# Miniprotein binders against q9usj1: the designs that were tried, part 22

Target 1, 298 residues: q9usj1
Amino acid sequence: MFSVGKKISFILPIKGVLQKLKDNAQKTVLLDATWYLPTDTKNGKKEYLESRLPGAQYFDIDEAKDHKNPLPHMLPPADEFASYVGKLGIDRNTNVIIYDRKGFFSSPRVFWTFKVFGHEHVFLFPNAFNAWKTEGLELETGEPRTPKPVVYEGAKLNKDLVASFDDIVKVIESPDAAGVHIVDARAHERFLGNVPESRPGLASGHIPTSINIPFTETTAAGITAPKPEEDLEKVFSSHGLTDKSVPIITSCGSGVTASVLFAALKECGFKDVRVYDESWSGYGKRANEDSSLLATGP
Short names: E, the ipSAE of ESMFold2; O, the ipSAE of OpenDDE; V2, 0.75 times the mean of E and O plus 0.25 times the DockQ between their complexes.

## First folded at step 12 (miniprotein)

Design j6 (at its last look DockQ between E and O 0.73; V2 from the best seeds 0.00; counts 0 for: pae E 2.9 > 1.5)
Fold by OpenDDE base, look of step 12:
Structure j6 (fold): chain B 298 residues (1-298), chain A 80 residues (1-80)
Amino acid sequence: as target 1 above (298 residues)
Amino acid sequence: DKYVRIRISGVDPELLRKFAEEVIRIAEKYGIKVEIYVENGKIEITLRGLSEDTAEWLIFYLRWFAYELGIKVEIEFREE
């Protein structure tokens, strides 16, 4: 009887989360990665302090970044990442389950970050709050627990998961030879260049040769969860992404929603997916100075 | 009656139009009633007939979309 091994997905339903929490063989840490747009009045950390999943720690993408880089949410150095997560009680062997209050918006960024630094046991818990409530489970309120700090060892940036500006240039200089798809997660109007950029010095448009797949096409209504795998396949196939072996680079505005695409693509079995960390915040500046880097329209 | 109120002002008319169209599209898709008031370059959109849960995700989405358009919006969830 060939036990068709259940495909272990890094995206966990509540049952999977509960199972991991019950398993004492391995330490599990829940991470609240709630982040809101700068234009939003809500604050993830503030909400975390008000309520959270029991035992959850807060991962602040605005803190866990490269502070020497003026671009938003750039990956921190490996040692800084290690220090940050170590203080959260996370070591190399810890099961890390990441959620956000919206469901599937900012948590993928944190997921990608852990993957970049080689963490194996990292998972996403979409629609966590709703799922938790539906199961009749209680949230934690009051002061969060202070985890015992641990040493996170072996943090090393995996370049295979991160695309640089140079990587983008290689693609646009030789599109046919590169065989790489660049996928932009931004809204269609932004991609087209029909909207002025709010930040000064940024061009309006997209990376030449890139494909636009707004990240909302990969999520359920309200960005609560990724679409089912079957639906994701349809989305990606409709954009010509059928070969799972073809390298893909995702981009967006600030590096967050590109990670949503990363997670969705990985869920569908795409083998080579990288996130362009600078995204448009960095690229748009360059394109503003060099028109050869800029495309507009579809 | 629960409703979402969106106020937009001081924005390029074309961007306002694009935003409004998106609101309408979503509303139609989910059977939400839409009321639009335009006065002196200000747009007020009222969405009615939606649950609190629907409102929550809709508000978030619209804020994201507004952000993508580079426009400032005020969105409120109210109960009459």
Scores: ipSAE 0.635, ipTM 0.853, lowest interface PAE 0.9, mean pLDDT 93
Fold by ESMFold2, look of step 12:
Structure j6 (fold): chain B 298 residues (1-298), chain A 80 residues (1-80)
Amino acid sequence: as target 1 above (298 residues)
Amino acid sequence: DKYVRIRISGVDPELLRKFAEEVIRIAEKYGIKVEIYVENGKIEITLRGLSEDTAEWLIFYLRWFAYELGIKVEIEFREE
């Protein structure tokens, strides 16, 4: 069969998570992707080492990156991605279920990373710790389990999911490029250019032609989960995003919250969504040197 | 009695107002009591009537929002 008419969600409730963990026919790995802002006193790796969902491995977005690039969190080379996840016991046939401890913040970045390198069996588990507790299940403590390393074959960067600076320039240089939307996940005041950027050397403002949808508009109570699909569709339509065939590029500060928008758009069936991996961390430096790249205000 | 306390000083008044407006919006939505004290250019916001689980996501969210506004804040969760 060429296509299936039923919708399949990559966002799993706890019952779906437990079904996959119980399945003896296919390996499933839980990934703890908890990451905190540099200004936060909490540390995701330290928390993971103290407690985690049973059997979970830790995915560190500050470790699984392009170490040659000074920009934060840039996608690693494909071979380094393969080596990294292979050490976590993940091969191409592994179901990967990704959670943040209590937020819905960094797990979409890891989800997007897996999609970029061609991993099909990847899922998000929002509100994980609260859902786990309400099901009456216990956390794992003590030393984390050491997975048996495997070879991850066939990792290859899918350019259809990643936007480059050149892609952004093409959009802003065409006043009639009505076919592509750039969507900025940052808070409104950063988009307007009303606050200085915390990273040095960055202009304050936004990419010309871009639309601002702060990622929190797509999340439920306290950023613990995405909104239900029907509410997500209302959010996007209120910003003029109704045609699911229109190409969309998401951006933010460093690619983390842009990936929240990526996941929300894909859940709603948008067909062509890319994340601008550099986001403002790279673009803002260029806009500081070239004012033609900078817009401010509404 | 559990509370979240936020302390700010030396911040742009417009940004402080926007932060306070967001805190009030969340408090109204979730039935959280807000007390705001201003003294000698310092602002202290206290949020009460919340569980430990609510406090954890709220602190995470408010730290993100403060980061986005370029505001440096001290946020802590305490039990009396």
Scores: ipSAE 0.455, ipTM 0.783, lowest interface PAE 2.9, mean pLDDT 88
ESMFold2 (binder alone), look of step 12: mean pLDDT 81; pTM 0.761

## First folded at step 14 (miniprotein)

Design o1 (at its last look DockQ between E and O 0.86; V2 from the best seeds 0.68)
Fold by OpenDDE base, look of step 14:
Structure o1 (fold): chain B 298 residues (1-298), chain A 80 residues (1-80)
Amino acid sequence: as target 1 above (298 residues)
Amino acid sequence: DKYVRIRISGVDPELLRKFAEEIIRIAEKYGIKVEIYVENGKIEITLRGLSEDTAEWLIFYLRWLAYELGIKVEIEFRKE
């Protein structure tokens, strides 16, 4: 009787989080990955300094990026990633549990980043604050604990999780042969090209052949958590995504909500999912220069 | 009274309408009372009868949606 080993989901309920925190066999670090849109009045770091889950460290997606690339939130070099997380007390064997104050908005981006660099023991904790409160647990206030720096070894970018512009072009040029689905997490009106881009020099529209699944279709109300797996299956099936072996590339505006789709797809067992890191911030510029790269409408 | 007041403005009336309709849809789904005022191309929507938790996630969603649609949004949340 082959005990079908219960695939431990990388998405943890509060019970799972607590269990890991109690397990002394492995070091666990909670990461607050709270990030807000630039137009929002709130600041994730500021809120972190006010309150956090006990022992949590802050992961700033605006700092942990490639600063040499003008595009927003591009992956940092492997050595910079290693240095950044090492300062947070995270090594290769550390259980990393990532949450954000919204529930399931920016934390998936950090999750994807850890996966890209080959970290095995990384998890998401949706709706962390509410779950924590409901359990009657207290938040930490005051000055956060300074972790003991450690050396993070073996950071190497896994290209299988990152799609490049060239990868996108290959799909566009041979959509039938590639069998790859490009999924855009942006709002429908933006996907259609009905909304002007805020940044100059970006085209309005979407990648040819791409499918629009606003990331909010994969989340519970208020973006607190991913929908249950059963519901996710329905969402993806309704968009023709039924074969779990078919390669998928997710995209959005700047790579954040594309990662939400990444996490949701992975939860549903899709085997080959990549995030187009440049997303529309990079692609839109190219499409503005080359109309063959641009589609509008449905 | 606890309420969320949303003021939206923008260049495209159709986008404003769509945004307002989305708010109405959500309100109906959750049994939230809606008051709508339209004046000079601006739409003001006041939501009443919602919990603080509902208000918080709704505000975030609406900010994102407004950002995506390129419309200006001002939100006032009176908690008590």
Scores: ipSAE 0.518, ipTM 0.807, lowest interface PAE 1.0, mean pLDDT 93
Fold by ESMFold2, look of step 14:
Formats: sequence, C-alpha cells, structure tokens
Structure o1 (fold): chain B 298 residues (1-298), chain A 80 residues (1-80)
Amino acid sequence: as target 1 above (298 residues)
Amino acid sequence: DKYVRIRISGVDPELLRKFAEEIIRIAEKYGIKVEIYVENGKIEITLRGLSEDTAEWLIFYLRWLAYELGIKVEIEFRKE
C-alpha cells in the first residue's frame, strides 16, 4: 500500500537544516558528499579539507564501497557501512543531512546508501553552499573536527531499494507481467548506443524496455537543486511515468546519477523505487556477450 | 574580460557537433556571447558575458556531458 494525500519530505530548505542543527534532543551530522567525475581536475575531499559547512564530515563514495567487487561504487557490505559511518559519529538515531557543495549530483547517492541500510533520519540539503552564503552564514575552515566514533547497530541491506541483474532480466523477459519501468539517467546519445563505452568490454546501448530520462531533466538550472515537484511531475508524465504505485528501477553508468532520479521520484511520491547498483558497468558487460540483452536507438 | 574557454576534440564528429550545439543552446538561453574558432583539428569555443555562478554550473554540466559523450574537453575559466 502506498501513502496518498500525505508526503514526507526528505529535502530540506536551509531553515529546516538550521532547525535540526539547533535541536538538542537529537544529534545531527552534516555530510559533505561532494564527488567529481574521474575526468575532472577537482577533488571533493581536498575541497572539504579546505572548507565545509560547520562541523560537516566527509562521506567518500570511493572509499565507502565494496572493495572486493571490481565494479565501480558498489554498495559496501552492511557491516562495513556500519563501521564507516560509526567513525563519522553517526548512529541509528542521528539526523544525517547530506549535501554536495555545488549541486544535486552525488548527495542523492549517499542518501540512497543510508536508506538502503535502514537509516530513517536522512535528509538532502540541495544548493547548500549558495543557501548558506545567502543566509549570511560562514563556512568552517582549517582542520576539520574529529568526531567521537560510535557504534552503528542494525545495518541491514533493504532489498526493496536495490535491483539486481536478475531483477532486470525478469522485467525484460516479460515486460507486461513484471509491471516495472526501467529508467536510465545517462545522456541520450549514450543511451542510444552512439557512444563507445570508455570501460573495456561494455556494449553500447541500453537495457531493452528502458526509458531515458537524463538526470539533468530533473534538476533546476545549474544542477544545484531538483526541479520543484510540479515540474518534476511534468518531466515524469511526459515520459509516461504517471502511476505512483508502479515499481521503478533506475540505472545509469555506475549508480550515481540513477540516485538523483531515485530522489526525484521519491519526492514526487513514487512508492516503489529501486536503484540498479551495477548499472551499465555490470549490465553492459553481459550485453556485450549476449546481444539479446541489448537495445539501441530511441 | 571574463570568459569560459572550451577546447574540444574527439573521434566522432557528430558527437562533437552535438556537444557544440548544446553549448550554443545554453549561450542563447542565458544571453551569452559565443565565439567559435577551429584550428589544427581542434574546436575552441569562447563564452563571454556570464556571471561566475553561471560559469561554475555550466563548467560542471559540460564536464558531465563530455564524459558521457566520450569527448575530451579542456576548460579554462578567466574570472577577471
């Protein structure tokens, strides 16, 4: 059963962020999740070490991953997630507010990661640095604060938020019986199969039956925030996504921008949204070896 | 005096054209002046009349799109 008529928002404006930071009844931790593409000269951790929102800890997407899996950015094991966030001072009762300094790009991936491991009190703060500046608040500089480590109990992977390759196969084998929409956040030309993949062994194209919604269609100008809900509704409906009860699986290259779509869909009240964590990095290898898994074109 | 300069190269001329067209589309939307120069197999696009805030998000977006399209991009931002 999906909730209707009441929306629980996880996207906080600056006033909501400041209210949670003032609340002494429940600990709040700000997470800087800034991450840049490997082709960028900028480094998110380096920028964090230079300046941050006051008291923010850094969540490194490239560190908090499954190090035994050759695929990029795969979710860590639950116990390793627990250990990682516990070292940042986060326990299950901590309010976690996640930003990336300039946008709405990598913070949804970290948001999704917390949701996957059952963390209820997790929120997104889009456009964080601009909002902070506009409010007249100063950044923290100098050496970051060292949190007291805590124990994070009860991390368990929620399979309802993650799609496997087998889940994808079930959809493409019987699309009507599955009743699931697969949504691809990659750029259109990459979806069409017109771009050779940079990683060796990956086919060029997309998952059969999938819909292409490049993640930038869901962001406001400058990819600093999601579009307002009414505009998101128009984006999704223009792609045939109108029934909030129909399951959706998001995909992209490696699961980062698929998580932007995850957040945008949840904001619009879609009840059943999963991220295909392998995304094209894993699927494309299989599709290179089995053309029945590959579609190209519109 | 402030500008964003974008040098692009790649094997597929259709993808280079689509990338350049996207830069032009954004420039028209935001009233940004565009100068295009082609020399020795490289395309150079210079954007003028944009704010620092516009330049920052534009650079981020263009790096993402270039990454997605397999286009090599060099971006220079002159703030003065």
Scores: ipSAE 0.735, ipTM 0.884, lowest interface PAE 0.9, mean pLDDT 89
ESMFold2 (binder alone), look of step 14: mean pLDDT 79; pTM 0.732

Design o2 (at its last look DockQ between E and O 0.80; V2 from the best seeds 0.68)
Fold by ESMFold2, look of step 14:
Structure o2 (fold): chain B 298 residues (1-298), chain A 80 residues (1-80)
Amino acid sequence: as target 1 above (298 residues)
Amino acid sequence: DKYVRIRISGMDPELLRKFAEEVIRIAEKYGIKVEIYVENGKIEITLRGLSEDTAEWLIFYLRWLAYELGIKVEIEFRKE
């Protein structure tokens, strides 16, 4: 495998986070992206209102979405993304550091969203609350700080980071010619087709030609951070993903854990990674109506 | 002492068994003690000898797995 330079460091340890927060030359905004599964009674926004890293704003993936699309968590239009983040005090030149409170689950989805709309100064802070506590730093409680709204200029969807259904069809119709790996972040039994889907009208199974890498294979201590790069290399190579120049499309149920794989792949220097935003929520309905789109088993 | 208690139920006993097997696998990997009780189509799993940090990420992971397997899960974490 040929390597051209090292990956850009977008995953920050606490010292890197603190240094950016201290930087007077460029504004930094912390984003709490904590999100829980529909079956959980916990609510990330409620937890944010109780405590947060000092000065953090809340990014709600259930608000910052395409409200006209019935599919879950679809990317918002560029102008609505710009309006949303502008209200959080974020402009094009703002350093954005994104965390889950104690996990590494939904923050990569928000990271990917910023990358999709062309935001260059975006970073991930894994294991945030534990790292903060270990440094002896206090959380912020009480009324969250209210940012001064700004104008976000130049938001434009980068098609190189998003896969469409038509992109998927092109791959499965001619996998050798396409030369693209489709990687599914869902649990193995769901990938095999052994679990009835909870959303109505979805087939059980996976996209033909796809590889299953449940997202937790790429995380340390279950879900707190990505594995070290060396271990990520082993995970991906064990699944046949060794050539960093080969395009990869990640998928899952609705695009959240697919973004964990996106971040892990980028950490390892994979150059061409896209997320299939519809994921199974859209694909599974089509596969239910057209069995040629459906695979089951290993 | 600290424990995590997990009660699972669902329509497919095979998926409940696979969930329990994954809990056992993790417990062995991290040196966590596991007790399993099965009654009337429900499974109760108790995990002991784990730190608060380990319990928190494990609970999150197990909620994700239960969601993926279509399993109803109730999790109790006793901190002493």
Scores: ipSAE 0.738, ipTM 0.883, lowest interface PAE 1.0, mean pLDDT 90
Fold by OpenDDE base, look of step 14:
Structure o2 (fold): chain B 298 residues (1-298), chain A 80 residues (1-80)
Amino acid sequence: as target 1 above (298 residues)
Amino acid sequence: DKYVRIRISGMDPELLRKFAEEVIRIAEKYGIKVEIYVENGKIEITLRGLSEDTAEWLIFYLRWLAYELGIKVEIEFRKE
């Protein structure tokens, strides 16, 4: 009787989080990955300094990026990632549990980043604050604890999780042969090209052949958590995504909500999912220069 | 009275309408009372009868939606 080993989901309920925190066999670090849109009045780091889950460290997606690339939130070099997380007390064997204050908005980006660099023990904790409160647990206030720096070894970018512009072009040029689905997490009106881009030099529209699944279709109300797996299956099936072996590339505006789709797809067992890191911030510029790269409408 | 007041403005009235329709849809789904005022190309939506938790997630969603639609949004949340 082959005990079908219960695939431990990388998405943890509060009970799972607590269990890991109690397990002394492995070091666990909670990461607050709270990030807000630039137009928002709130600041994730500021809020972190005010309150956090006990022992949580802050992961700033605006700092942990490639600063040499003008595009927003591009992956940092492996050595810079290693240095950054090492300062947070995270090594290769550390259980990393990532949450954000909204529930399931920016934490998936950090999750994807850890996966890209080959970290095995990384998890998401949706709706962390509410779950914590409901359990009657207290938040930490005051000055956060300074972790003991450690050396993070073996950071190497896994290209299988990152799609490049060239990868996108290959799909566009041979959509039938590639069998790859490009999924855009942006709002429908933006996907259609009905909305002017805020940044100059960006085209309005979407990648040819791409499917629009606003990331909010994969989340519970208020973006607190991913929908249950059963509901996710329905969402993806309704968009023709039924074969779990078919490669998928997710995209959005700047790579954040694309990662939400990444997490949701992975939860549903899709085997080959990549995030187009440049997303529309990079692609839109190219499409503005080359109309063959641009589609509008449905 | 607890309420969320949303003011939206933009160059494209169709986008404003779509935003407002989305708010209405959500309100209906959750049994939230909606008041809508349109004046000089601006739309003001007041939501009443919602919990604080509902208000918080809704505000975030609406900010994202406004961002995606390229419209300006101002939100006031009166908790008490």
Scores: ipSAE 0.541, ipTM 0.819, lowest interface PAE 1.0, mean pLDDT 93
ESMFold2 (binder alone), look of step 14: mean pLDDT 81; pTM 0.763

Design o3 (at its last look DockQ between E and O 0.49; V2 from the best seeds 0.00; counts 0 for: pTM E .796 < .8)
Fold by ESMFold2, look of step 14:
Structure o3 (fold): chain B 298 residues (1-298), chain A 80 residues (1-80)
Amino acid sequence: as target 1 above (298 residues)
Amino acid sequence: DKYVRIRISGVDPELLRKFAEWVIRIAEKYGIKVEITVENGKIEITLRGLSEDTAEWLIFYLRWLAYELGIKVEIEFRKE
């Protein structure tokens, strides 16, 4: 036997999920983080109320947000995050395992949110419903289980995991001196500026100096799981991302798929990864008013 | 038998072609059969030879891609 220095993976297969659920030494809470685009006919909360993984609680990214900010999905204040997750039965010592039912899409956003507020024991369960069905395990139906509320203490926003617009401006004003990569998770045609934005008042294009890695390049089983780590390494290296010490800021439309890239980069050992929470929803408005902030094309 | 049918209208012809190419690429990757009909700037894509689970994530993927491209889509999933 020898001790191996190891990276503890936060992406759990069903075996790891079941082991944590069975562990009586530490409380585990499953979170259903299912969220659909506004143009989708489905509703994640309604689906959760119909069926869920046994004992799962629902985390609503449209409820757990900064309600005073008109931009979509902005991080809530730390005290509101603490109150929200405390009502779900989650304290600082709780293992939190997050899934979304149709994709590897919104659960990384919730994962990132927990990391931002300093929660250590947070994990992702990709392809959860297919994995559950394949193991012959039953979904829970009927009334959801009611958690006993707890106090969540010590939530504090970690600025090392969040990028602001000012952070972006510093990078594009001095790209060589900043030494930071900005990575855009949006579809390629949107990055190029070849299609109008659906939200009014947004420029079409991308942040100058940024590179495009549509989040689907990092997924497997269609859009339901991340690629294996070896394949993720190839994706990132093919885009010139090989030095794991170089800071990376991920961006997308509203911070959801940027969090998919965040999780994929962290799984590959990138040490300094931040999400630009405003993403194009905020940046694109500024770029519409100031074309010096806008790039188009490859 | 099972199929997924996507109907697209009111789309710039270049964007319609690019969307169709993405659908074909994904379908080939997963061994899914594709039939495409084009008429008057409208496109209908029919996907066959897929499981219900594959259809569900594919529909989610296609709705995301359509959103990103600003394309209006109608998606029908026939499970029988």
Scores: ipSAE 0.641, ipTM 0.839, lowest interface PAE 1.4, mean pLDDT 89
Fold by OpenDDE base, look of step 14:
Structure o3 (fold): chain B 298 residues (1-298), chain A 80 residues (1-80)
Amino acid sequence: as target 1 above (298 residues)
Amino acid sequence: DKYVRIRISGVDPELLRKFAEWVIRIAEKYGIKVEITVENGKIEITLRGLSEDTAEWLIFYLRWLAYELGIKVEIEFRKE
């Protein structure tokens, strides 16, 4: 009787987090990946400095990006990623547990980033602050601890997890042959092209053949956590995503909420999921110049 | 009374209208009272009769929606 080993979920409840923290066999680092929308007045780093889970380090998605690319939140080069996380005391063998103050909003982006560079031991901790408080655990205040820098070795971008513009074009040009689903996490009205883009020079609409699943459909109220797996299955099935072997590319405005979909799809067992890193920030510019790249409506 | 006040501006009037309609739909779904005032191209929406928890997640959702739509949004949450 081959015990089909329950695939240990990368999404951890508080009990799972505590277990990892107690396990001295492997170094564990908590990462606060709190990021707020530009429409918000809050600042993740500022809040981190005020309070955090004990021992947590801050991962700033606005710093850990490709600064040479004008697009928001593009993946950094592998060496820059390695340098960044090394300074946080993270090496290849470190258990990395990522949370954000909202619950399940920006942390999936960081999770995806670690996966892209081949980190195996990375986890998400949804609704971390509430869970922590409910267990009667205390937050850390004051000046954060400075970790001992380490060398992160072997960072290499896994292209299987990142879709490029060229990858998108291939899907559009040969939709039947590619058998790839593109899933857009943006708001429905934005997907339809019924609203103008906030940034100048971007077309309004969506990638031809793409499906719209606003990321909020995959989360609990308040974006505190992903929906239970059973509910996620219903959501994805309702959009025709039933075959878990079919390749999926997620997209959004700037790559953050696309990563929420990435995490949700992975939780449901979808095997081949990539994030289109440029998302609409990059694609919309191109579509503005070439109408063949643009679709509107449902 | 607890209320959430939302001020939106800086975009096409049609877009503002759509946003307001979205807020109304959400409010109806959750039994939230809605007051809307339109003045000088600005829309002010006041939500009443909601719990603090509901207000918190709704505020975030509205900020996201505003971001998605390119709308400038100001939100005030009065807890008392």
Scores: ipSAE 0.627, ipTM 0.854, lowest interface PAE 0.8, mean pLDDT 93
ESMFold2 (binder alone), look of step 14: mean pLDDT 75; pTM 0.675

